# Designs tried in a protein design chat: miniprotein binders against q96jn8r1131to1294. Part 96

Target 1, 164 residues: q96jn8r1131to1294
Amino acid sequence: TLEFLENHGKNILLSNGNRTATRVASYNQGIVVINQPLVPQLLVQVRIDFLNRQWTSSLVLGVITCAPERLNFPASACALKRAAWLLRGRGVFHNGLKICEKFGPNLDTCPEGTILGLRLDSSGGLHLHVNGVDQGVAVPDVPQPCHALVDLYGQCEQVTIVNP
Short names: E, the ipSAE of ESMFold2; O, the ipSAE of OpenDDE; V2, 0.75 times the mean of E and O plus 0.25 times the DockQ between their complexes.

## First folded at step 9 (miniprotein)

Design te7 (at its last look DockQ between E and O 0.81; V2 from the best seeds 0.00; counts 0 for: other shape alone 2.71 > 2.5)
Fold by OpenDDE base, look of step 9:
Structure te7 (fold): chain B 164 residues (1-164), chain A 96 residues (1-96)
Amino acid sequence: as target 1 above (164 residues)
Amino acid sequence: DELERKIREIILRAMELVRKGELEEALELIVEAIRLAVENKDKELLVTAIWLIAYIARKLGDPELLEKVLELAEEAYELTKDPDIKYYIERLEKRL
């Protein structure tokens, strides 16, 4: 079953069989990684459970291609300079470099209840799903294996892995 | 660094062209980005550039281009030792 790994950001508290991640302090140190690697046709989804309007920005969603169990998490996913493909706002980033300025909806403005999904297609394209709608290929040719990463950043204080 | 900024902008523009299906023009840009990244010793940017050129080359499917990109990727791997580049090398070799 899909769950978040025990190796996570300092401000994360896991619950609900490690399917729910809650950032319990500050606005950062909230990175979590899903245990099973993305494989073609596997849709991994998380629901935004709670937003805290005290902060700006929101969750970052993406994948890492390094071993997640040994990863030393920075305070924010944006600080990852290797093995990281991230969706932030409407931008797509690789190792901190913006490779797309406008993709899909703005993740910073997704309301509570929004379900965000990641899926690899047969060609290695990473797809973003929003509330069940395929937004298209965010990143073509993502290295495999890779693991879905969620950074509970800024407003985003809780997410839960949900079934498709 | 102005040169670094230039490289970043080129990569972004190249990716935009890729999304539009303008692969040949994207190729020209990304080749320049690679050249500049090597010269400026920008390892991080080089990794991204290699990713993109590998993708472009596979999409175009030109055997000679694939061979040249493979060589570039090999050189980049020697410089960066980035496992993702190794992944792309393997894909290029398998023509995947």
Scores: ipSAE 0.904, ipTM 0.954, lowest interface PAE 0.5, mean pLDDT 95
Fold by ESMFold2, look of step 9:
Structure te7 (fold): chain B 164 residues (1-164), chain A 96 residues (1-96)
Amino acid sequence: as target 1 above (164 residues)
Amino acid sequence: DELERKIREIILRAMELVRKGELEEALELIVEAIRLAVENKDKELLVTAIWLIAYIARKLGDPELLEKVLELAEEAYELTKDPDIKYYIERLEKRL
């Protein structure tokens, strides 16, 4: 069963059998990681449950390519300088470097109820799904194993793992 | 600083060309980005540049290019110690 790992950002409270993550303070310290690596045919999906539109930016979604159980997470995912491939706003980033200006929708404008999905294809390409619709390859050839990561940043105060 | 910004721009443009399917033009850019990243001792940008040149080389499939990029990736691993470069090396080796 997919769950968020107990190793997470300081401002996260896990509930609903560790399938729901809530950021309970501030605007950051909200990194969560899915407990299983991405494998072929696995679609990891989270639903945006609650947004606070007072903030300008919203959640970050992506993968880490190192073992997550004992990592010390930074305050925000964008500060990860190794082993990180992230979608933020409309951009794609590797270890803090922008490698694509526009991919998929603007995550900062996704409303509550949006279901965001990640999967690897057979060639190691990382795909984003939005409300069941494959947006294509965000990153070709991501190192494996990797784990899905969500940073409940800014606007995003709660997400829940949902089944496809 | 200024050189770092130039390297970042080159990598972003190379990735734009990859997304358009213009792999040979992307290769020319990423080779320059790697040269500059080594000169500037920018290990973080070097890791990204190696990921991209390794991907381009595997897509183009030229054995001579694959061998050159494999050597380059091995040297980049020694400079950066980034475990993800070992993954790229494995992928290059499987292509040969």
Scores: ipSAE 0.834, ipTM 0.928, lowest interface PAE 0.8, mean pLDDT 93
ESMFold2 (binder alone), look of step 9: mean pLDDT 74; pTM 0.665

Design te8 (at its last look DockQ between E and O 0.64; V2 from the best seeds 0.64)
Fold by OpenDDE base, look of step 9:
Order: C-alpha cells, then sequence, then structure tokens
Structure te8 (fold): chain B 164 residues (1-164), chain A 96 residues (1-96)
C-alpha cells in the first residue's frame, strides 16, 4: 500500500496509517516522500485536505531519484539542489533550476479537495494529473527508480494519499 | 556568481529552443553550458545540462551525435559521480 515514509520533514505528523501528512508548525519543514517508487502505470495521488491562508505559496509536488529513507530533508523542496524534479506554482524545476515556465494549473491556487497525481509513462515521462485529468508530460525522461515527493509548504497543511 | 548566472541563462534558453523544436540550436547552447559548468565545477547545473543534451540527442536520433553526447556524459559522470548522469549514460548506450 502507498504510505508516506517515516523519514520526513521536522514539522510533519503522520496519521491514518501514514497516508495523511499534517504540517503542525510554521510554514515549512514539511517534506514527505511516498514509500513505493514510481513505476509505469502506477498513479500516485494526494488530496489537498487543508489550506491555511495565513501563508503564501502552497505545496510542491515532484519526484526524487535518491534514496528517500536516509535523505536529510531541507526546510523546503526549493532547497533540493540534486536528484529533484519539482512542480511549483506553474513551473517545473530540476535541481532548483526552472526548466519550464508554464505547465498545468497553478499549484499555489489549487483549492482544498484538489487531487494531484503523478504517473510515469512507458517512455519515462512524468505526468501530472489534476482531479483525474492528465495534464501532460511535465518532465521527459525522469530517472528510475524515483519516489513521489510532496512538500507541505506555505498554505498547504495537510494532504492524504488517495486511491486512483 | 556571474559565470553561474551565465550558465543558467544558457540552459534556460536551450530549453526554450527545445520547446520550439529548434533542437540543433539548443544543442549548441547546451554544449556550451556543459563546458562552462565543468570549468566552474558546478555539479548541479551540469547534471541538468546532461539531462537536456541526452534528451535532445535521443530526439535527433543521430548516431554520431549520440556518441559525442555519450562522451560528454561520461566525462561529466567522472566529475560528479551523479547517479542520474549514470542513468542517462545507460540509456544512451542502449540507443547506440
Amino acid sequence: as target 1 above (164 residues)
Amino acid sequence: DELERKIREIILRAMELVRKGELEEALELIVEAIRLAVENKDKELLVTAIWIIAWIARKLGDPELLEKVLELAEEAYELTKDPDIKYYIERLEKRL
């Protein structure tokens, strides 16, 4: 079953069999990683459960290609400078460099209840799904194995892994 | 760092060209970025550049070019020991 790993950001509290992540302090230190690596035809989805409008920005979604179990997480996914492919706002980032200006919806404005998904296709393309709709390939040729990463950042204070 | 900014700008410009389908011009730019990244010992940007050039090379489907890109990737791997670069090397080798 899909779960968040016990190795997570300092402000994260896991619940519901490690399927729900809650950031319980501040606006950062909220990175979580899903236990199973992404493989073709596996759709991994999380639902935005709660947004705190006190903050700006919102969750970052993406993948890492390093071993997640022993990763020393920075305060935010934005600080990941290696082995990281991230979706933030409308941008796509690799190792901190914005490689695409506009892709899909603005993650910073997704409301509560939005279901965000990641899926690798047979060519190694990383797809973003929003409420079940494939937004297309965000990143071509992502190294495998890789793990889905969610940064509960800014407004985003709780997410839950949901079944497709 | 001025050189780092230059490298970043080149990479971003290359990506814009890739999105437009201007693969040959993108290739020229990204090769320059790789050289500069090596000179500046910028491992982070180098990994990104190698990803881009490998992707471009596969899209172009030129065996001679693929071999050249493979050489660049191998050199970059020796410098960085980055697993992602190794991944791209393996993919390039399968293409050849």
Scores: ipSAE 0.472, ipTM 0.784, lowest interface PAE 1.1, mean pLDDT 91
Fold by ESMFold2, look of step 9:
Structure te8 (fold): chain B 164 residues (1-164), chain A 96 residues (1-96)
Amino acid sequence: as target 1 above (164 residues)
Amino acid sequence: DELERKIREIILRAMELVRKGELEEALELIVEAIRLAVENKDKELLVTAIWIIAWIARKLGDPELLEKVLELAEEAYELTKDPDIKYYIERLEKRL
């Protein structure tokens, strides 16, 4: 069963059998990782439960290729300089470097109830799904194993792992 | 700085070409980005550029290109020690 890993950002509280992550302070320190690597062709999804629209930026979604169990997370995922492929706003980033200006919807404007998914295809491409709809390949050829990461940043105060 | 900004722009443009399926044009750009990143000693941009060229080489499948890119990746690993580059090297070796 998919759960958020106990090693997480310091402002996170896990609940609902570790399937729900809530940022309980500030605007950052909200990184969570799902406890199993992505399995090719299987979809992993989270629902945006609560947003605070007074912030401009919102969650970051993506993968890391380093082992997450003892990783010391930075205050925000955007500060990851190695082993990270991340979707932020409309952009796609590798190790903090923008590699695509516009991909999929703007994550900063996704409303409460949006279900965001990640899936590796058979070629190692990372797909984004929004409300079950494949948005295409965000990143070709991600190294494996890789682990799904969500940063409950800014607007995003709670997400829950949901079944595809 | 100015050169770093240029390398970032080349990488972004190369990825736009990759997304359009224009792999030969993307290859030309990313070779330039690698050359500049090595000369500028920009290890972080080099890691990204090697990821891109390794993927392009595997998609194109030309043995001469694969061997050249493998040599570049091995040199980049020595400069950066990034474990993801070891993964790219293994994938290139298996393609040969």
Scores: ipSAE 0.799, ipTM 0.917, lowest interface PAE 0.9, mean pLDDT 92
ESMFold2 (binder alone), look of step 9: mean pLDDT 75; pTM 0.672

Design ye1 (at its last look DockQ between E and O 0.92; V2 from the best seeds 0.84)
Fold by ESMFold2, look of step 9:
Structure ye1 (fold): chain B 164 residues (1-164), chain A 82 residues (1-82)
Amino acid sequence: as target 1 above (164 residues)
Amino acid sequence: SPEEIVEEVKKLIEEAIELAMKGDKTKAVELLQKALDLVNKLGDTEFQKAVDDALKAIDKGDPWLAELILDEALELAEEKSE
């Protein structure tokens, strides 16, 4: 089954059979990775469980193509300079460069209870789902294997893996 | 030394981003202005531009973007000080 990897940001506590990630301190050190690579038939979904409005900004979603089991994660996903594609706010970023200004909704405004999904299509395109609705291709032709990543940044303090 | 200046700038940036994340734009801007004064001593115009761009991002309420900009600038500055 889908779980968060034990290798994660320093401020993360895993629970619920490693299907729930909680950031227990500060605003950062909250990167988590899904334990198996994306394949075209797999929809990875997380629910936003808890937002702390004392912070600014919210979660980042994305994928990485390097092996995540022993990776030393930076404090924030913005520092991922290799093999990373990130969705943040309304922007899409590749290795620290903004490649799209507006894709999907503003992730910083997603309330508690929002279900966010990532999947690859048959061409290797990365799709974002929001509450079950496909937002289209965020990133064409992502190299495989890749793993879904969530950075519990800023307001976002807890997410849970949920079934489609 | 340039290496000592870059290390001090890194600390100021980290503190500024945390303050911006807490919503304290005023203190975040003050710390980044101190960082800019130190960067001016390096004579690094690319780093100066990055700090200016990060200040704009903080003013617009986007500390994540400021962190992104400054992380890249710090890496380049560290390479130059070697």
Scores: ipSAE 0.800, ipTM 0.899, lowest interface PAE 0.7, mean pLDDT 92
Fold by OpenDDE base, look of step 9:
Structure ye1 (fold): chain B 164 residues (1-164), chain A 82 residues (1-82)
Amino acid sequence: as target 1 above (164 residues)
Amino acid sequence: SPEEIVEEVKKLIEEAIELAMKGDKTKAVELLQKALDLVNKLGDTEFQKAVDDALKAIDKGDPWLAELILDEALELAEEKSE
């Protein structure tokens, strides 16, 4: 069963069998990691449940290749400088460096109800899915094992893991 | 001291980013400018460049990018001040 790990950002409250993450304060400290590592053909999806328009920006999606159970999470995914591939806005970042300028839809403008997915293909390519549509390879070769990460950042206050 | 300056800069940056995240770009820029003034006292050109780049990010409405830039810069500055 896919769940968020108990090791998470300080402002996160887990519910619904740890399948729902809610950021209950500020705009940050909202990183969560999904328990099962990504394996080829496994589609992991989260739904944006609530947006708080008080803030700018929105969630960051990505993967980490370090052990998530012991990770000391920074206040924001932008501070992950190692073993991290991040999707924010339309950009793709690796350890703080932008490796792709325009990819997929703008995550900052995804409305409530949007379902975002991550999937590894057989070659280690990380795919982004938006409402069930494969947007292509965001990261061509991701080391395994890796875990899906969601940073409930800015406007994004709640997400829920959903089945494909 | 350099450590005290870095600490003050850190506080200014944190507040600036929060303001930017609330959509108050003007006040965010003002605080980052204050931070830049303090950084200039350190003579750290690398840190100065980071603040300048962060200011540009704020100006174009990307506080996340500003935070990204400044996070690394602060880490380096803290190491230098120790």
Scores: ipSAE 0.825, ipTM 0.912, lowest interface PAE 0.5, mean pLDDT 95
ESMFold2 (binder alone), look of step 9: mean pLDDT 81; pTM 0.763

Design ye10 (at its last look DockQ between E and O 0.93; V2 from the best seeds 0.80)
Fold by OpenDDE base, look of step 9:
Structure ye10 (fold): chain B 164 residues (1-164), chain A 82 residues (1-82)
Amino acid sequence: as target 1 above (164 residues)
Amino acid sequence: SPEEIVEEVKKLIEEAIELAMKGDKTKAVELLQKALDLVNKLGDTEFQKAVDDALKALDNGDPWLAELILDEALELAEEKSE
């Protein structure tokens, strides 16, 4: 069963069998990691449940290749400088460096109800799915094992893991 | 002291980013400018450049990028001040 790990950002409250993450304060400290590592043919999906318009920006999606159980989460995913691939806005970042400027839809403008998915292909390519549509390879070769990460950042205050 | 300056810069950065995230770019920029002034006292050109780049990011409405830029720079500055 896909769940968020108990090791999470300080402002996160887990519920619904750890399948729902809610950021209960500020705009940051909202990183969560999905328990099962990504493997080929596994599609992990989260739904944006609530947006708080008092903040700018929105959630960051990505993967980490370090052990998530022991990770000391920074206040924001932007501070992940090691073993991290992040999707924010339309950009793709690797350890703080933008490796792609225009990829998929703008995550900052995804409305509530949007379902975002991550999937590894057989070649190690990380795919982004938006409402069930494969947007293509965001990261061409991701080391395994890796875990899906969601940073409930800015406007994004709640997400829920959903079945494909 | 350098440590005190870095600490004050850190506070300014944190407040600036929060303000930017609330949509108050003007005040955010003002605070980062104050931070820049303090950084100049350190003579840390790398940190100075980071603040400049962050200011550009804020001007472009990207506080996340500003935060990303400043985070690593601050870390390096803290190491230098120890």
Scores: ipSAE 0.783, ipTM 0.892, lowest interface PAE 0.6, mean pLDDT 94
Fold by ESMFold2, look of step 9:
Structure ye10 (fold): chain B 164 residues (1-164), chain A 82 residues (1-82)
Amino acid sequence: as target 1 above (164 residues)
Amino acid sequence: SPEEIVEEVKKLIEEAIELAMKGDKTKAVELLQKALDLVNKLGDTEFQKAVDDALKALDNGDPWLAELILDEALELAEEKSE
């Protein structure tokens, strides 16, 4: 079963059998990682459970290709400078560099209840799903193995892993 | 000392980003301007440019981008002072 890894940001509390992550303080220190690597055809989905609109900006989605079990996470995903691909707002970032200005919908506008998904296709392309709808390939060739990552940043205070 | 300046700049940056995240753009910009004044005393042109770029990101309502820019600059400045 898919769970959030026990190694996570310092402001995260895990619950619901480690399938729910809650940021319990501040706007940052909210990085969580899915405990199993993505493989082709595996769809990892999280539901946005709670947004606090008093904060600016919202969650970041992505993948990392380094082993996450003993990784020291930075305060915010923007500081991931090695082996990371991130979706933030409408942009795609690789190791701190913006590589695409506009991909898919603006994640900052996704309301509570939105289900966001990450999946690798057979060519190693990273797909974003929004409420079950494939938004296309965000990153054409992500090295494997990689792990799905969520940064509960800013407005996003709680997400839950859901089954497809 | 340069180390003390970098530590104070780090404190100002962290406070500025938190204020921007709470929607207090005006105060965030004020703190980052103070950080720029301190960075100017270091004579670090790359760090100066980064703070200027982060100020522009804050003015555009993008504190995440400002944090990204400043994290890079601060990491480099800390390694220079170690």
Scores: ipSAE 0.739, ipTM 0.870, lowest interface PAE 0.9, mean pLDDT 91
ESMFold2 (binder alone), look of step 9: mean pLDDT 77; pTM 0.714

Design ye11 (at its last look DockQ between E and O 0.93; V2 from the best seeds 0.82)
Fold by OpenDDE base, look of step 9:
Structure ye11 (fold): chain B 164 residues (1-164), chain A 82 residues (1-82)
Amino acid sequence: as target 1 above (164 residues)
Amino acid sequence: SPEEIVEEVKKLIEEAIELSMKGDKTKAVELLQKALDLVNKLGDTEFQKAVDDALKAIDNGDPWLAELILDEALELAEEKSE
């Protein structure tokens, strides 16, 4: 069963069998990691449940290749400078460096109800899915094992893991 | 002291980012400008450049990018001030 790990950002409260993450304060400290590592053809999806328009920006999606159970999470995913591939806005970042300028839809403007997915293909390519539609390869070769990461950042205050 | 300046800069940065995240770009820029003035006292051109780049990011409506830039810069500056 896909769940968020108990090791998470300081402002996160988990519910619904750890399938729902809610950021209950500020705009940051909202990183969560999904328990099972990504394996080829496993589609991991989260639904944006609630957006707080007090804030700008929105969630960051990505993967990490370090052990998530022991990770000391920074306040924001932007501080992940090692073993991290991040999708924010329309950009793709690797360890703090932008490696793609325009990819997929703008995550900052995804409305509530949007279902976002991550999937590795057989070649190690990381795919983004939006409402069930494969947007293509965001990262061509991701080391394994890796874990899906969601940073409930800015407007995004709640997400829930959903099954395909 | 350099350490005290860095700490004050850190506070200004944190507040600036939060304000920017609330959509108050103007006030955020003002605070970062104050931070830049303090950084100039350090003679750290690398840190100065980072703050300047962050200012541009905030001005362009991208507080996340500003935060990304400043996070590493602050870490380096803290190390130099020790």
Scores: ipSAE 0.787, ipTM 0.895, lowest interface PAE 0.6, mean pLDDT 95
Fold by ESMFold2, look of step 9:
Structure ye11 (fold): chain B 164 residues (1-164), chain A 82 residues (1-82)
Amino acid sequence: as target 1 above (164 residues)
Amino acid sequence: SPEEIVEEVKKLIEEAIELSMKGDKTKAVELLQKALDLVNKLGDTEFQKAVDDALKAIDNGDPWLAELILDEALELAEEKSE
């Protein structure tokens, strides 16, 4: 059973059996982590439930390879400088460095109802899914174990874990 | 003192990012320019470049990237002032 970890950003309220995360204040402090590591048999999917157009930017997706139970989460995923690969806007970032200018769609333009997915392939490649469609390998060789991460940043104020 | 300057710059940066997130690029740029004036007093060339790069990101409507750039620069500046 996939759930968001109880260790999360300060502005997050978990509900729906810890399958829904809501950012209840400001534009940041919205990092959540899925409670199980990614494995090739596991597709982690979240639905964008609510966007607030007051803000300029939107959610970040990614993975972290250090144990999430011990992390003191920063205000924003951009401050994850160790053991992190992030998908944001059109870019892919590793430990604060942009390693790909354009991969898949611009996440900042995904509307409410969009289902975003992360999975590993057998080679450790990280795949992004958008509304059930595999966008290919964003990161070719992610160390295991790793956990899926969502930063409810800017416009993105609520996401829910959904089954594939 | 350098430590007091870094703390003031941090406050200006946080406010600027929030203003940019709300779409007020003009005021965000004003605050980052004020931060740059203070960073110039430190003589920290890397921090100066980071503020300049963040100003470009704000002007392009990308406060997330600006925050990423400035977070790294602030960490380094705080380490130097400790």
Scores: ipSAE 0.797, ipTM 0.902, lowest interface PAE 0.8, mean pLDDT 92
ESMFold2 (binder alone), look of step 9: mean pLDDT 76; pTM 0.689

Design ye13 (at its last look DockQ between E and O 0.75; V2 from the best seeds 0.76)
Fold by ESMFold2, look of step 9:
Structure ye13 (fold): chain B 164 residues (1-164), chain A 82 residues (1-82)
Amino acid sequence: as target 1 above (164 residues)
Amino acid sequence: SPEEIVEEVKKLIEEAIELAMKGDKTKAVELLQKALDLVNKLGDTEFQKAVDDALKAIDNGDPWWAELILDEALELAEEKSE
């Protein structure tokens, strides 16, 4: 089954059979990674369970192409400078470089209950899904293997892996 | 020393980003301006520009972008101060 890896940000508590991640302190140290690599037929979905409006900004969604089991995660996904492709707000980022200003909806405005999904197409294109609706190709050719990543940043304090 | 200045700037940046994340833009800007004064003593033009750009990002309500800019600048500055 899809689970969050035990290797995660220091402020994360895993529960619900490692299918729920909660950030229990601060605004950062909240990176989690899905335990299986993305393959074309696999849609990884998480539901935003809890937002704390005390904080500014919200979650980051993306993929990492390094083996994640022993990776030393930074405090925030913005510091991932290698083997990372990130979706934040409306922007797309690769290794600290903004490569697209405007893709899909603004993730910072997604309310509690929103279901966000990631999958690869047959060409290695990374697709974002929002509440079941494919938003198109965010990144045209992501190397495989890659793993889905969520940074429970800012307002986002809890997400749960859900089935399509 | 340069290393002591960089370490102090790092502490100011970390606190400033957390304050901006809590919505206290005024205090965050104050700390980044203090960090800029210290960075000016280093004479590090790239770091100065990064702090200026981060100040703009904070003013625009984008502390994530500010954190991205400053993380890169700090890493480079720490390498230079070895």
Scores: ipSAE 0.795, ipTM 0.895, lowest interface PAE 0.8, mean pLDDT 92
Fold by OpenDDE base, look of step 9:
Structure ye13 (fold): chain B 164 residues (1-164), chain A 82 residues (1-82)
Amino acid sequence: as target 1 above (164 residues)
Amino acid sequence: SPEEIVEEVKKLIEEAIELAMKGDKTKAVELLQKALDLVNKLGDTEFQKAVDDALKAIDNGDPWWAELILDEALELAEEKSE
């Protein structure tokens, strides 16, 4: 069963069998990691449940290749300097560096109810799915094992893991 | 003292970023400008550059990037002040 790990950002409260993450304070400290590593053809999806519009920006979605159980999470995912591939806005980032300027829809403008998915293909390409639609390869070759990461940042205050 | 200046800069940055994240660019910039003035007293050119870059990031609507830049700069400045 896909769940968020107990090791998470300081402002996160898990519920619903650890399938729902809620950021209960501020705009940051909201990183969560999904327990099972991504394997080819496994589609991991989260739904944006609630947006707090007093804040700007929104969630970050990506993967990490380090051990998540012992990771000391920074206040935001983009502060991860190693083993991190992240989608923010329309950009793709690797260890803090933008490696793609425009990819897929703007995550900062995704409304509540949007379902975002990550999937590895057989070649190690990381795909973004939006409402069930494959947006293409965001990262061409991701080391395995890797874990899906969601940073409940800015507007994004709650997400839930959902089945395809 | 340098330590006191860094501490004050830290407070200004934290408040500025929060304001920026709330969409108040004007006040965020004002606070960062105050921070910049203090940083200039330190003679830390790297920190100064970070504040300048952060200001640009806020202007461009990327407060998250400003936060990242400034947090890193603060960490370095704190190390230097110890």
Scores: ipSAE 0.717, ipTM 0.860, lowest interface PAE 0.6, mean pLDDT 94
ESMFold2 (binder alone), look of step 9: mean pLDDT 80; pTM 0.755

Design ye14 (at its last look DockQ between E and O 0.94; V2 from the best seeds 0.83)
Fold by ESMFold2, look of step 9:
Structure ye14 (fold): chain B 164 residues (1-164), chain A 82 residues (1-82)
Amino acid sequence: as target 1 above (164 residues)
Amino acid sequence: SPEEIVEEVKKLIEEAIELAMKGDKTKAVELLQKALDLVNKLGDTEFQKAVDDALKAIDNGDPWLAELILDLALELAEEKSE
């Protein structure tokens, strides 16, 4: 039942029962959100399906704590200045500010086929998973409810929700 | 007017980020230098600093960080000009 919300970035086309998101133009306008809030200990996973190496930079992962169904998404996740925590490259960002310089692997180097996961632990800590391996706590206490977000930015042109 | 200057700077920033995303660092830097000249007319030292930091980010191959810096600076400048 996990799907991308129909409210998404303007350059996104949803397919595969709304489990696949494709950015069909430019490098931005590619924000998608998972349709249900994160539940502690449950893992939301996406596979990187297609990268276009003509662009610089790649996808952003994160969470938002505001209701996403009617939110007016900006062109890029970097403009989320309220209720957002983002993982980009090796950095962690909160509402436009870098709060951690290096966490986990560099997301910009993840190849096609990489499976990226987000989950909350019982304390509200946000965990990143890479190919099934828990990278630890990126953000220690995310308010709930929150929704997983992917920005199909730059190189990243397609992702698919996959089951663990 | 300050509002007209901020709108022109916004257009330059958007074009510069797209060029940097395509790998045209040289032209992206040229457009941000034009934006800096316009920002200097505003007398907004915080915005000037942001443009300088964004230029460094582009030089380091990080246009996403440049966009982050400039988006916040532009938002603040728009509030000041209105």
Scores: ipSAE 0.794, ipTM 0.896, lowest interface PAE 0.8, mean pLDDT 92
Fold by OpenDDE base, look of step 9:
Structure ye14 (fold): chain B 164 residues (1-164), chain A 82 residues (1-82)
Amino acid sequence: as target 1 above (164 residues)
Amino acid sequence: SPEEIVEEVKKLIEEAIELAMKGDKTKAVELLQKALDLVNKLGDTEFQKAVDDALKAIDNGDPWLAELILDLALELAEEKSE
């Protein structure tokens, strides 16, 4: 069963069998990691449940290749400087460096109810799915094992893991 | 001292980003400008450039990018101040 790990950002409250993450304070410290590592053909999806318009920006999606169980999470995913590939807005970042300018839809403007997915293909390519539609390869070669990461950042206040 | 300046800059940056995230770009820029003034006292041109880039990011409505840039800069500055 796909769940968020108990090791998470300080402002996160888990519920619904650890399948729902809610950021209960501020705009940051909202990083969560999904328990099972990504393997080829496994589609991991989260739904944006609530947006708080008090803030700008929105969630960051990505993967990490370090062990998540003991990771000391920074306040924001942008501070992950190693073993991290992040999707924010329309950009793709690797360890703080922008590696793609325009990819997929703008995550900052995804409305509530949007379902975002991550999937590895057989070649190690990381795909983004939006409402069930494969947007293509965001990262061409991701080391394995890796775990899906969601940073409930800015407007994004709650997400829930959903089955395909 | 350089360490004290870095700490003060860090506080200004944190506050600036929060303001930017609330949509108050003007006040965020003001605080980052104060941070820039302090950074200039350090004579760290790399840090200075980072603050300038962050200011541009804020101006362009991208506080996340500003945060990323400044996070890297702070790490380097702290390393230099040790």
Scores: ipSAE 0.782, ipTM 0.893, lowest interface PAE 0.6, mean pLDDT 94
ESMFold2 (binder alone), look of step 9: mean pLDDT 80; pTM 0.742

